# VH-VL binders against Transcription elongation factor GreA (greA): the designs that were tried, part 6

Target 1, 156 residues: Transcription elongation factor GreA (greA), of Dehalococcoides mccartyi (q3z8e7)
Amino acid sequence: MVEKIPMTASGYKKLEDELSTLKVKRIDVIEEMRLAAMDKDMRENAPYHAAKEQRGQIEGRIKEIEHELKYADVSEYTDTNTSKVNMGSTVKLRDPKNGECCTYTLVSPKEIEPLKGKISASSPIGKAVFNRNKGEQIEIEVPSGTLQYIIEDISF

## First folded at step 1 (VH-VL)

Design nb4 (framework fv_nepuvibart)
Fold by ESMFold2-Fast, scan of step 1:
Structure nb4 (fold): chain C 156 residues (1-156), chain A 123 residues (1-123), chain B 107 residues (1-107)
Amino acid sequence: as target 1 above (156 residues)
Amino acid sequence: QVQLVESGGGLVKPGGSLRLSCAASGFTFSDYYMSWIRQAPGKGLEWVSYISYSGSYTYYADSVKGRFTISRDNAKSSLYLQMNSLRAEDTAVYYCAREVRGVIPYYYYMDVWGQGTLVTVSS
Amino acid sequence: DIQMTQSPSSLSASVGDRVTITCQASQDIRNYLNWYQQKPGKAPKLLIYDASNLETGVPSRFSGSGSGTDFTFTISGLQPEDIATYYCQQYDSLPYTFGGGTKVEIK
């Protein structure tokens, strides 16, 4: 039921690295809190209050990253992978009613540029095309109704 | 450039109330703890209160606890000090100051101060 | 509360002299001490933080040393613009407390 979050291997690795850094910082902050609490009135303990607030910020970011990593759907992008729409793929869609084409590239969350056609796989278009083959007909759910397109081309 | 400007000082009677404001400009106000410090005429510096980045944590000197309330409005880049039940000994120039804080390693100092606003409590 | 005792309360010295101010904490504050300069009618200015670190833009003639309960602030080669009151301030425990100040005057 929980949707997977598509991302590149490099995007996944960046989140893993950030998480590792934050876990080390968390250990340091917890130790600072422990040392600061020793033999002091907590109301008057400035180092303790500073460390407590910093810990809150670190814990929040850790939870965010852990959620993203837990629900990550990692795909390996290669120049030879043209069979199906994957992360990093550029997809050309054809509207069968008027023959008009539009192009979109599926990118990781931190690389999104909607105005340049770089979209997430969790967007309405991204969801409809992800893991689809050339020549398949797809339906895209939008507020105004359902749009139909044909996947005309898949490139790197 | 980085600047803090206090306002709201004036003459008040004992038992009265006054609200001080501190307007910040030239930096991201929401990234800093803020303090109020006061100085009675001809006397030294006395730290009054601080408020954390979000306003979730505050602390007060015992001399003002229960009478003064520190608050902030990050959208307006403004710091406030509500002063109630004022006493003659609260007469002072009140400064707002920006705190630079580090946790690892631990450090704390006030690098930017306002010009001060005079509060006189007199019958 | 941590009491900060400064000595002397005032001093008068000549341009070029070495000026030394002492600050004593009533309990161990490690190295959690700052020094501020206040000129007449002006707001305080940070000179030294964390006992011995010189703030950016502050002349190198100012220095700080010490740890625990005993701290020293030194002006090497006093200049006319150094006429001011100097304050130490601890940040080990709340409430933050200042020393009584040392007024530096030129003869």
Scores: ipSAE 0.012, ipTM 0.540, lowest interface PAE 8.8, mean pLDDT 85

Design nb5 (from nb with heavy chain A99G P100H R101Y Y102D F103I H104L Y105T Y106G G107P M108F V110Y; framework fv_nepuvibart)
Fold by ESMFold2-Fast, scan of step 1:
Structure nb5 (fold): chain C 156 residues (1-156), chain A 121 residues (1-121), chain B 107 residues (1-107)
Amino acid sequence: as target 1 above (156 residues)
Amino acid sequence: QVQLVESGGGLVKPGGSLRLSCAASGFTFSDYYMSWIRQAPGKGLEWVSYISYSGSYTYYADSVKGRFTISRDNAKSSLYLQMNSLRAEDTAVYYCARGHYDILTGPFDYWGQGTLVTVSS
Amino acid sequence: DIQMTQSPSSLSASVGDRVTITCQASQDIRNYLNWYQQKPGKAPKLLIYDASNLETGVPSRFSGSGSGTDFTFTISGLQPEDIATYYCQQYDSLPYTFGGGTKVEIK
């Protein structure tokens, strides 16, 4: 089986930048090893062994990043949508008092279907969840009192 | 394709001399420490000597110190072992080997096919 | 000089068996130990470096472990092409030294 690693476009770019930085650092460490290895007796060459260990650490991280980039499954639509609640987001809310879960999708006014969980961003629930992160607790004031929910999941 | 090819082995009498050569190809020879490792017939491996990238630094096993000289010619991608005052116990297949790029001096990632040196009267 | 004691000197096993070879250093060599495979009439081939790192292109059935003075080399699921003599080698200190070798044969 192929091993796919889900990531955002920004996550992929961050790994590319880290890889570039490590490749530059690797050049410096290889030079340090080369200079240290000029010592005739390698037996107790502490600078050589220190540079060798640093080289090993850099090479290990480069291999990890190259593996992640090779098997990356990049999605354009997850770049910001799963970080915070936005228009088009599907949000799973949990009531911490009774454990009830409800799923809502934030849609434009023309697409509102309350019976299918499609709600407006201007609704009490929509306003409370918009721009919030997974794991945040929100409080909604309605005519019958106040409701509390935890944002359990965000998808698009 | 990394390749190391030894030559210069043969039959020699005790007290005689031989010069071994190792021709390297498929990599940047001047970036690697190089070693000679030998193996007596039916016996195990014995490390003989190494030489640094520039040829400025060398080390020898006590069994050959003062009799053998390791050298290199980076322009020709060649490694040498000058063997003087040969003894019967120097009889062995002699391998040239490349130090591992990531480790430099330690693990030997490529070896030549070997060249047989026989010292007998 | 660091003495490398390898055991056993020889063993016979069947295809599919797990084969284990040990190597002991006379003093602490950290993880600076390599394992080589030598088939009859051929030059040695590096299999494992720095005690546990598998060399590129080497089958995953070969593995190494250990640190300090005690090291182990394992072949999981012996194949016919694995019949060879195996050597450990330390490079913590000069001169570099090899173990005596372990000859692996099929029953």
Scores: ipSAE 0.000, ipTM 0.471, lowest interface PAE 15.0, mean pLDDT 82

Design ra (framework fv_ramucirumab)
Fold by ESMFold2-Fast, scan of step 1:
Structure ra (fold): chain C 156 residues (1-156), chain A 121 residues (1-121), chain B 107 residues (1-107)
Amino acid sequence: as target 1 above (156 residues)
Amino acid sequence: EVQLVQSGGGLVKPGGSLRLSCAASGFTFSSYSMNWVRQAPGKGLEWVSSISSSSSYIYYADSVKGRFTISRDNAKNSLYLQMNSLRAEDTAVYYCARDLYGFLTEPFDYWGQGTMVTVSS
Amino acid sequence: DIQMTQSPSSVSASIGDRVTITCRASQGISSWLGWYQQKPGKAPKLLIYDASSLESGVPSRFSGSGSGTYFTLTISSLQAEDFAVYFCQQANSFPLTFGGGTKVDIK
């Protein structure tokens, strides 16, 4: 079986928009192939083969997006639903032993930016915080053992 | 609904001639390159000929060059294969087939039902 | 001409089995390869184009992979309707050529 892919409603819509854009590009590339085919020798036609290669790239990306949309697990964002960590939530974690804080935002796979604190719900941190309330203590499993954090704040 | 309906075929003696037809419906025929593919009884598929949407580019398998002629009538949405100087080894089911996206050197997304051609004494 | 060598020529399998068939081109064809399914008395049906792209209406248990000279068609969990002959076809250049076919038979 295939695991579901967590994503925000916004992330899902971005994939739908990208898919629509790629389908338009597909039409343009097909037209480029048709126009290039009007040249004298199809076998030696560099523009035709270049357009054919580009079509292959577009088809590959369309397949990837359709897979992501098919297996998407979408969480609705509302500005009133901030009681628990959900997709799109920004969570502030505090280490109770040293008082250090860090912030993470749960995003869809294509929106992941570790340097900006954007992580997936399937990451070790994401799994530990998902559906948790402010003030709860969480455990993050890492190869060296278990890390402990407190959810200090949840925002959107 | 895309349809390719074939006709023609039959039993012919070596050296004889036969013309196959393929009637297209459900799509803009004049925008698609078309092909003929054959299959001898109990054997695999062999590409025979291809024709571009405007008939500007035509290709043949070496085994049929000079004997077979592919043609199309876009006003009638029809594809043809004129087969001359037939040989026993031309005995096969002949399929007409549409190129994916309408361009030469693509796989074939729709096929006709096939027409049997038997060349024997 | 580009020679397409398909293996095995036949395979006996049971429902639920993973079936893999291979296709080897005598020269590089990039990803320009299609796979077809043919049932007795019927015309071939396109399954895969561009080596790995699934044709509309084809079940997801079918998948294709490969590029250059080595290609594979996989049926992840064989169903009763999958007993057929499978053919690869290079779509790189004229003359267009097909593999010799692989017959998937019931065990």
Scores: ipSAE 0.015, ipTM 0.551, lowest interface PAE 6.7, mean pLDDT 85

Design ra2 (from ra with heavy chain L100R G102S F103S L104G T105W E106Y; framework fv_ramucirumab)
Fold by ESMFold2-Fast, scan of step 1:
Structure ra2 (fold): chain C 156 residues (1-156), chain A 121 residues (1-121), chain B 107 residues (1-107)
Amino acid sequence: as target 1 above (156 residues)
Amino acid sequence: EVQLVQSGGGLVKPGGSLRLSCAASGFTFSSYSMNWVRQAPGKGLEWVSSISSSSSYIYYADSVKGRFTISRDNAKNSLYLQMNSLRAEDTAVYYCARDRYSSGWYPFDYWGQGTMVTVSS
Amino acid sequence: DIQMTQSPSSVSASIGDRVTITCRASQGISSWLGWYQQKPGKAPKLLIYDASSLESGVPSRFSGSGSGTYFTLTISSLQAEDFAVYFCQQANSFPLTFGGGTKVDIK
């Protein structure tokens, strides 16, 4: 089984737009590589090697985006829908035993900063809270056992 | 359900002409570079020609340059190969094929079923 | 033009065998190499792209490695459906060129 990658509709659209831009750039860089190769000394041809390196970077990013789009699990998000945890949500979790709270924001991989509470939807906490409603009790599996929390608040 | 369905081909005498067609479905045809590859009976694969998504870039194998013309009609989701001044050594199964990624040159992820072109006197 | 040389031209193997096919480019092509499988009467099927990336739907027993001028395709445990001809292709520059093919045949 392949695990889906949660994302918002706007996040999906941004990836589609980036992919379209990269595909256009790919045509240009391949042509630049062809023209540079016509100068004959490909081993010492700096423009050829620069274009080839750029092509590699473009192809790598295209592969990454196509993978993300293929396995995307697109969730509906509107400025009026705050009832469920989604990408971009800030979730306040309360331990029912002692009343202690902690907050986490679900972010894209590039924006992950655990010390600031920015986590991925694929993290243990992220998986437990994703698509849950305010007031639900969740279980988070960690090496020391299972932790229980209540979703006290959801904001965007 | 990406599909490439080929038509055309047949038997022709040396010096004759044929036009091959490749009908695409199941993907945004106008976004992908397309290719023709041929294979003589019992032999290996030989790249023939490539065309970019907008027809801005076209390439040919030296063996066919000046005799073959690749073209596409994005409104009809179709790829064509016009073959003129055919020679016995052009006898082969001809395949149309799609680049793995759109708008560029890459190994080919989908291929047509192939169409036989036989050039003999 | 970049010449692609495959070895061996043919190999006889049994089910469960590890099969390795080699492809050598006459000049550097970085990782711009694909591997195809072709069965009698059928169009080629892409197995590996970018020298080592497995195409979706292709069994994990297939793997590719290499960069520059030396590349290998490995089938870790040959199955009945793997008896076919295999081709490498460089996508580094025009004209695009294929290796001569390697026939994997039944012992």
Scores: ipSAE 0.000, ipTM 0.485, lowest interface PAE 13.4, mean pLDDT 82

Design ra3 (framework fv_ramucirumab)
Fold by ESMFold2-Fast, scan of step 1:
Structure ra3 (fold): chain C 156 residues (1-156), chain A 124 residues (1-124), chain B 107 residues (1-107)
Amino acid sequence: as target 1 above (156 residues)
Amino acid sequence: EVQLVQSGGGLVKPGGSLRLSCAASGFTFSSYSMNWVRQAPGKGLEWVSSISSSSSYIYYADSVKGRFTISRDNAKNSLYLQMNSLRAEDTAVYYCARGIRGYSYGPYYYMDVWGQGTMVTVSS
Amino acid sequence: DIQMTQSPSSVSASIGDRVTITCRASQGISSWLGWYQQKPGKAPKLLIYDASSLESGVPSRFSGSGSGTYFTLTISSLQAEDFAVYFCQQANSFPLTFGGGTKVDIK
């Protein structure tokens, strides 16, 4: 029912490494909170509130990574295969109606930057292009209707 | 297994004194903040005092400042509340309670383990 | 001091009903709010800490939400053992303060 999250073996390892780093940082933040909480006035205790904020950020990221690792579908892509869209592929799409073109790279979850065209294979665009060939038409269903694109180029 | 057992309550006249005790077992007492919370008959909960694990930080409700003293003996796993100059308005069931510790539970001053309570009655 | 206001002061509901209790702080307390259950003649029991974190051993039908000044405790399906008074508590700053309590009458 929940879709798997495609990622490379390297991407999976990076998430494991980040999780380990965050767990160490969590220990430091716990100590920071303990020391700050020893101040007499918690209302005026900016270091305590800052540490609590950082704790929230660390726990949020840990849960996010644990979710990604739990639902990971690990595969290894190759930089020599340009026949089909795969992890690590850079895909050039063209809208046949208005002539607009855009470029997307399928990346591991930690490397996602939508505004720079780095997207997940599990995103609407990623799902539509994954394992497709150059020249195929794809359709992306959105609330306002169906978007249509042609795969103009595939590179690594 | 984790327990707080209270003693020392009773009936006292206005202006009198009482000392409440709270004995901890089943956990590392010296690692936790401790609290006193009271409840007047038929009323809600009122926080009275808190003490940090090291006794370095102590807090009191304004209604008891200068009259009550919280203390702890980590070697004896015991928490105390010395109550002086008692008033009729101090009549309540007094609870000792352990503050949560550690990151996974959040701040130190949520209270996860409570004593059975001891009645303090101040009347003429 | 931070004043904690609970509403309603009492509610009557049938077994199986969804019950919602609210707690409002007189100033922002971030997520520093806990919920307690107290049954007649007994000490309070911690249900929720840090606004939404369920204490170990507490049934999953209890949940908490909110941040800042407005908080909610929800019991998704009332059971007979849920007859009790519920209190919120802020842990943002000293003095620690409790809400006035909400009495839940089952049936």
Scores: ipSAE 0.000, ipTM 0.482, lowest interface PAE 12.6, mean pLDDT 82

Design ra4 (framework fv_ramucirumab)
Fold by ESMFold2-Fast, scan of step 1:
Structure ra4 (fold): chain C 156 residues (1-156), chain A 120 residues (1-120), chain B 107 residues (1-107)
Amino acid sequence: as target 1 above (156 residues)
Amino acid sequence: EVQLVQSGGGLVKPGGSLRLSCAASGFTFSSYSMNWVRQAPGKGLEWVSSISSSSSYIYYADSVKGRFTISRDNAKNSLYLQMNSLRAEDTAVYYCARVTDYGLRYFDYWGQGTMVTVSS
Amino acid sequence: DIQMTQSPSSVSASIGDRVTITCRASQGISSWLGWYQQKPGKAPKLLIYDASSLESGVPSRFSGSGSGTYFTLTISSLQAEDFAVYFCQQANSFPLTFGGGTKVDIK
């Protein structure tokens, strides 16, 4: 079985909205495929192959969203007191050995931007910090070994 | 539930005429290409004719060209096959069939078939 | 016209057997090939489309492979309901053409 995927209520709704939009687009692309298939010879049918590729991308994204919605763990509670890391929290981590600091924000899957520090709760860093308190030491397992950080600050 | 219900078969003499009908329900008929496929007793399948959703593209097997006419009435959700100048070798079970959702020329739903016998 | 040749014309098999049916096209048809199952007195049923894609509701023991001019349908473990006639069909160009059929019968 797959572990539950933490997300905000707004993140869940964004996925529902995206799913609805994709289902409408799927209808349009299927109609494009039907029109293209009227050509006599399918082997060299470029319009059909283009529509087929687009349909594949739409189906893949629908499957991904349905999986995320099925295993979603939606937090209806917003703790503005910043006592624990939760979805929407911005967490500042410090490496106790070299003093380096990094900032990450836990976001819903649709909002992930690693280069901007926006990560999922299911990422290695996200898993390590989720539900932890300010001042706790955490361990993050990566391919090259185990990294240690201290949660220096939590904000929203 | 997708259904294709056929009618109009029977026994005719060589040179005679017959009209087959196929009534569609459970899907948007006007969006799908439709086909007729036949099968002589104890023999394999033979594609007979195809008509696109708007009737803009129509194809026939060489064996029936000039004698058979495929048509559709999207307002009535019905497919037709007008068969003229019938020959003994036209004796077969005739199926109407729907092309798959993607317009790929595979047949995902079939009518129950109607027997056409051409004999003296 | 593109001619479709099936082999064998018939095969005798037992429950649990692996059955393989072959279809050859007289010209290249890429992957535009489907497989149908027909039981006595019934209309054909689509099993496989685009050479290897399993139609919804068709048991996973059915599989298709091939491209170009050589294709196979495999039933990995024959069940009682699989005794039927099987047909291949090319969907590449008009006129659409079917193979001659392969009868899978009880040994």
Scores: ipSAE 0.021, ipTM 0.558, lowest interface PAE 6.5, mean pLDDT 86

Design ra5 (from ra with heavy chain D99E L100G Y101S F103S L104Y T105Y E106K P107L; framework fv_ramucirumab)
Fold by ESMFold2-Fast, scan of step 1:
Structure ra5 (fold): chain C 156 residues (1-156), chain A 121 residues (1-121), chain B 107 residues (1-107)
Amino acid sequence: as target 1 above (156 residues)
Amino acid sequence: EVQLVQSGGGLVKPGGSLRLSCAASGFTFSSYSMNWVRQAPGKGLEWVSSISSSSSYIYYADSVKGRFTISRDNAKNSLYLQMNSLRAEDTAVYYCAREGSGSYYKLFDYWGQGTMVTVSS
Amino acid sequence: DIQMTQSPSSVSASIGDRVTITCRASQGISSWLGWYQQKPGKAPKLLIYDASSLESGVPSRFSGSGSGTYFTLTISSLQAEDFAVYFCQQANSFPLTFGGGTKVDIK
């Protein structure tokens, strides 16, 4: 069995765009390898080895993206009036004891930016909030114990 | 035209030694990595060893490490394979092959005619 | 070491038939793969490099495809001179490894 990879329509589009860009870059790197090999032994040619390594990285990424696109589970529901946490949702959490709040956005793996509050559905916070409704109390397990939060707001 | 002409094969007893030679012409020998590939009678191809243009990078198949030595003489446009402690399992046609440029990296665009090495009592 | 598994080990086909030979790598090798043709009593000849690029002087009926771990060599319309053994080779890393070979016999 291959597990489906959750992602937003925006995330899917970003992967398609990256794939197209990488395919163009692959052509250029192959030409760089050809030019670098003209005067020297390729195994002793530092520019050739650098180009070969870059080609390997590009083709590895192409394979990864093609796998992700093939097994993508794309959420097509983009209604901003939903009361349910989904991919692309921005969730405001409030600690019921001290009243402090924090905001997180659930994004696909390619879009993760922790310092901007963009997290994956597989993170501890992401797992706790995914498919939950506004007003629900959730529990997040951390090394020091269990933290409790209330889902105060859900938006896109 | 590019040519690789081989010599030095023959019949030896187990534990014996042979030195294979490959004479290159028609290209700048000192600019190409060279390889040895072998084929046992009726069997497939097995890569044996490689040497870079200035001999800075040398690699061997595990089956021949410590027994075979690849070398080259760029002034003479020649590639060599010194084979020591030969075993019956080393019986094969041995090919020298040129490693191609650019997109042909680690692929062989020109091959010698082959040299038969027979290890038998 | 990267293992190259080639199939079928042999095939008998008629002139004009399409013949497909497959090669599987035990790990991802991108497009670092070539195909060789070996006729009886002769050294191998490079047919395809970079998985899908046709070598100069090789008839257009030969084509290669694939990337990563799965590769194919196709002969679109088999000719009498195509009687030979075909080998794939990975060019990703040392030690360099070949497939076991596919013998093409004309019926």
Scores: ipSAE 0.000, ipTM 0.509, lowest interface PAE 12.0, mean pLDDT 84

Design ra6 (framework fv_ramucirumab)
Fold by ESMFold2-Fast, scan of step 1:
Structure ra6 (fold): chain C 156 residues (1-156), chain A 120 residues (1-120), chain B 107 residues (1-107)
Amino acid sequence: as target 1 above (156 residues)
Amino acid sequence: EVQLVQSGGGLVKPGGSLRLSCAASGFTFSSYSMNWVRQAPGKGLEWVSSISSSSSYIYYADSVKGRFTISRDNAKNSLYLQMNSLRAEDTAVYYCARGQLWLPSYFDYWGQGTMVTVSS
Amino acid sequence: DIQMTQSPSSVSASIGDRVTITCRASQGISSWLGWYQQKPGKAPKLLIYDASSLESGVPSRFSGSGSGTYFTLTISSLQAEDFAVYFCQQANSFPLTFGGGTKVDIK
């Protein structure tokens, strides 16, 4: 059981580009470290220790990026056709019992305005709709019980 | 897979010469330091020589300085040891060995060894 | 030159035993020490580098420790395939030098 890492297609590409850049930098640092390590005495080898520190940083970041890319769950919102709720999505909900329609937009914490329908992904409504498809029936837990809605539309 | 295949050993009289070869495959040869390590029959390991990836650094054991020459041809993925003025005490199995990518003085892959016998 | 002294020169052990081999440097070498395994008629195999770093593919029963002038290689539970000669090597300075070897034999 490995948890998938949600990301946009642009975020995935950015990680691929960073990985490519780091692999090139790695070649330079490998050569620098190897030349330093061939010096006569390692005990007082400042260039070697500097290169070793850089190597540690580069290898750690490469491993992190490779893990993120391997377990990436790339959002359909950045591809040709999208149908899932994500950050920035505006979601239209309909109550199947009374026909009531409500719209909410998932925004970052600094942009939250509940009276204007701008909510966080961690709100009760945000949690219920996040990563859901158009047409799904969802249940929202509130202090008075459980509310049921259908996701009628998803837009940006 | 990483492979180091050696050749060039044999029997030679004192004062003679031999050239050992080590053919590398399965890795980017030009990125690695290469080494020669020998072992006399029934004895321990003795480091002989090291050469850096671009031949910028070359080191020899005192026992072979002036007589042995290490060299490499990165285009041919090959390492060489030219052995001149051979002595009875040079009798040993000679191994070529690859230095680790980051720490070239540790030897992560070794050839099968080549026997060099200096005698009549 | 840095002299490397191994002890013991040989040890007899049984499968499942914990085996410890020691290596002493004539000068301080920080952590710049490696351990190799050599089986009869074969080339040596790197087990440990930088005193305690396990080489890829080497079983976890092998471990190294130490710094400065005193180092140990430990085999936590000896297996049949571990009967071999073990060598330490200092990687601190040229010329590179090896210990005399420790032979691990069946008891």
Scores: ipSAE 0.013, ipTM 0.532, lowest interface PAE 7.8, mean pLDDT 85

Design rb (framework fv_ramucirumab)
Fold by ESMFold2-Fast, scan of step 1:
Structure rb (fold): chain C 156 residues (1-156), chain A 122 residues (1-122), chain B 107 residues (1-107)
Amino acid sequence: as target 1 above (156 residues)
Amino acid sequence: EVQLVQSGGGLVKPGGSLRLSCAASGFTFSSYTMNWVRQAPGKGLEWVSSISGSGSYIYYADSVKGRFTISRDNAKNSLYLQMNSLRAEDTAVYYCARDTYYDFLSGPMDVWGQGTMVTVSS
Amino acid sequence: DIQMTQSPSSVSASIGDRVTITCRASQDISNWLGWYQQKPGKAPKLLIYDASNLETGVPSRFSGSGSGTYFTLTISSLQAEDFAVYFCQQYNSYPYTFGGGTKVDIK
């Protein structure tokens, strides 16, 4: 079984756009490598090695994006009449021991901004809350241990 | 002068293994992404696997992932395809082919080997 | 995966005819498409790369056009050596995918 990657339609489109941009940049970098290779001894050719390193970075990102697009599970980032946590939902979590609460919005991987409470469904918090109902107690596994929370509210 | 010469292939039973080889000459082998492409008898072309010039980036078709391993030996100017857990559906002529562009870049294939027949039959 | 659909599957033509083969991609592939010729018992030969660029040594009667999802290969005046199978291939993304092929037969 391969894990699906939940994302919004807009997140999917942003990945497609980034991929297109990287492919254009890739052509430029490859031509730079080819021209550098024609001009110098490869052992001491700093421009060639710099371009090859940049090429490696571009190919790594292209591979990552292609993987995400291939296994994408695209859903609409639209208000829904549901009691379950879905993509686009804003979830209010309450720590029953401390009374502390925090809010998170499930977004596509490309839209993640942890400091603004925007997280992916594949994050530790996202996995714990996805498809859960209001009032459920959940466990979130983080590097420091296991956290206990109650889903206090679900909104869109 | 630019050439790819293939060897290996043959008849093998389902579940068996086989290794294909492709010897390159007339160009700087280590600078080019190399591909394996197959063609079942009377059918079209199917891309199987790619490996970058450095060997750092490898891609597989879903149909062969986990069963086939692409590798290269740049010192020997050779490309390999190790085929394990062979199925009747893997019966095809296998071609090695050079990507048109330098190292890592995806592109069309401008130089092809002569092909090696692989038959998987009981 | 990007699906490549070729039409027609086969065409019967006479020497001197103009032959046009179409290739459609299921997604936008920009200009990242090549065309190949394959004769019986032989490996494919690259004819066109980046949708419209003629490979070195390929006769000028071959031409390619298109971008995005719609592409054509044209043979302006068919010669005896052109009876073969033709394939398009996208290299916009892995996995690389080929069209099903178009067989150009003598009428």
Scores: ipSAE 0.005, ipTM 0.476, lowest interface PAE 12.4, mean pLDDT 82

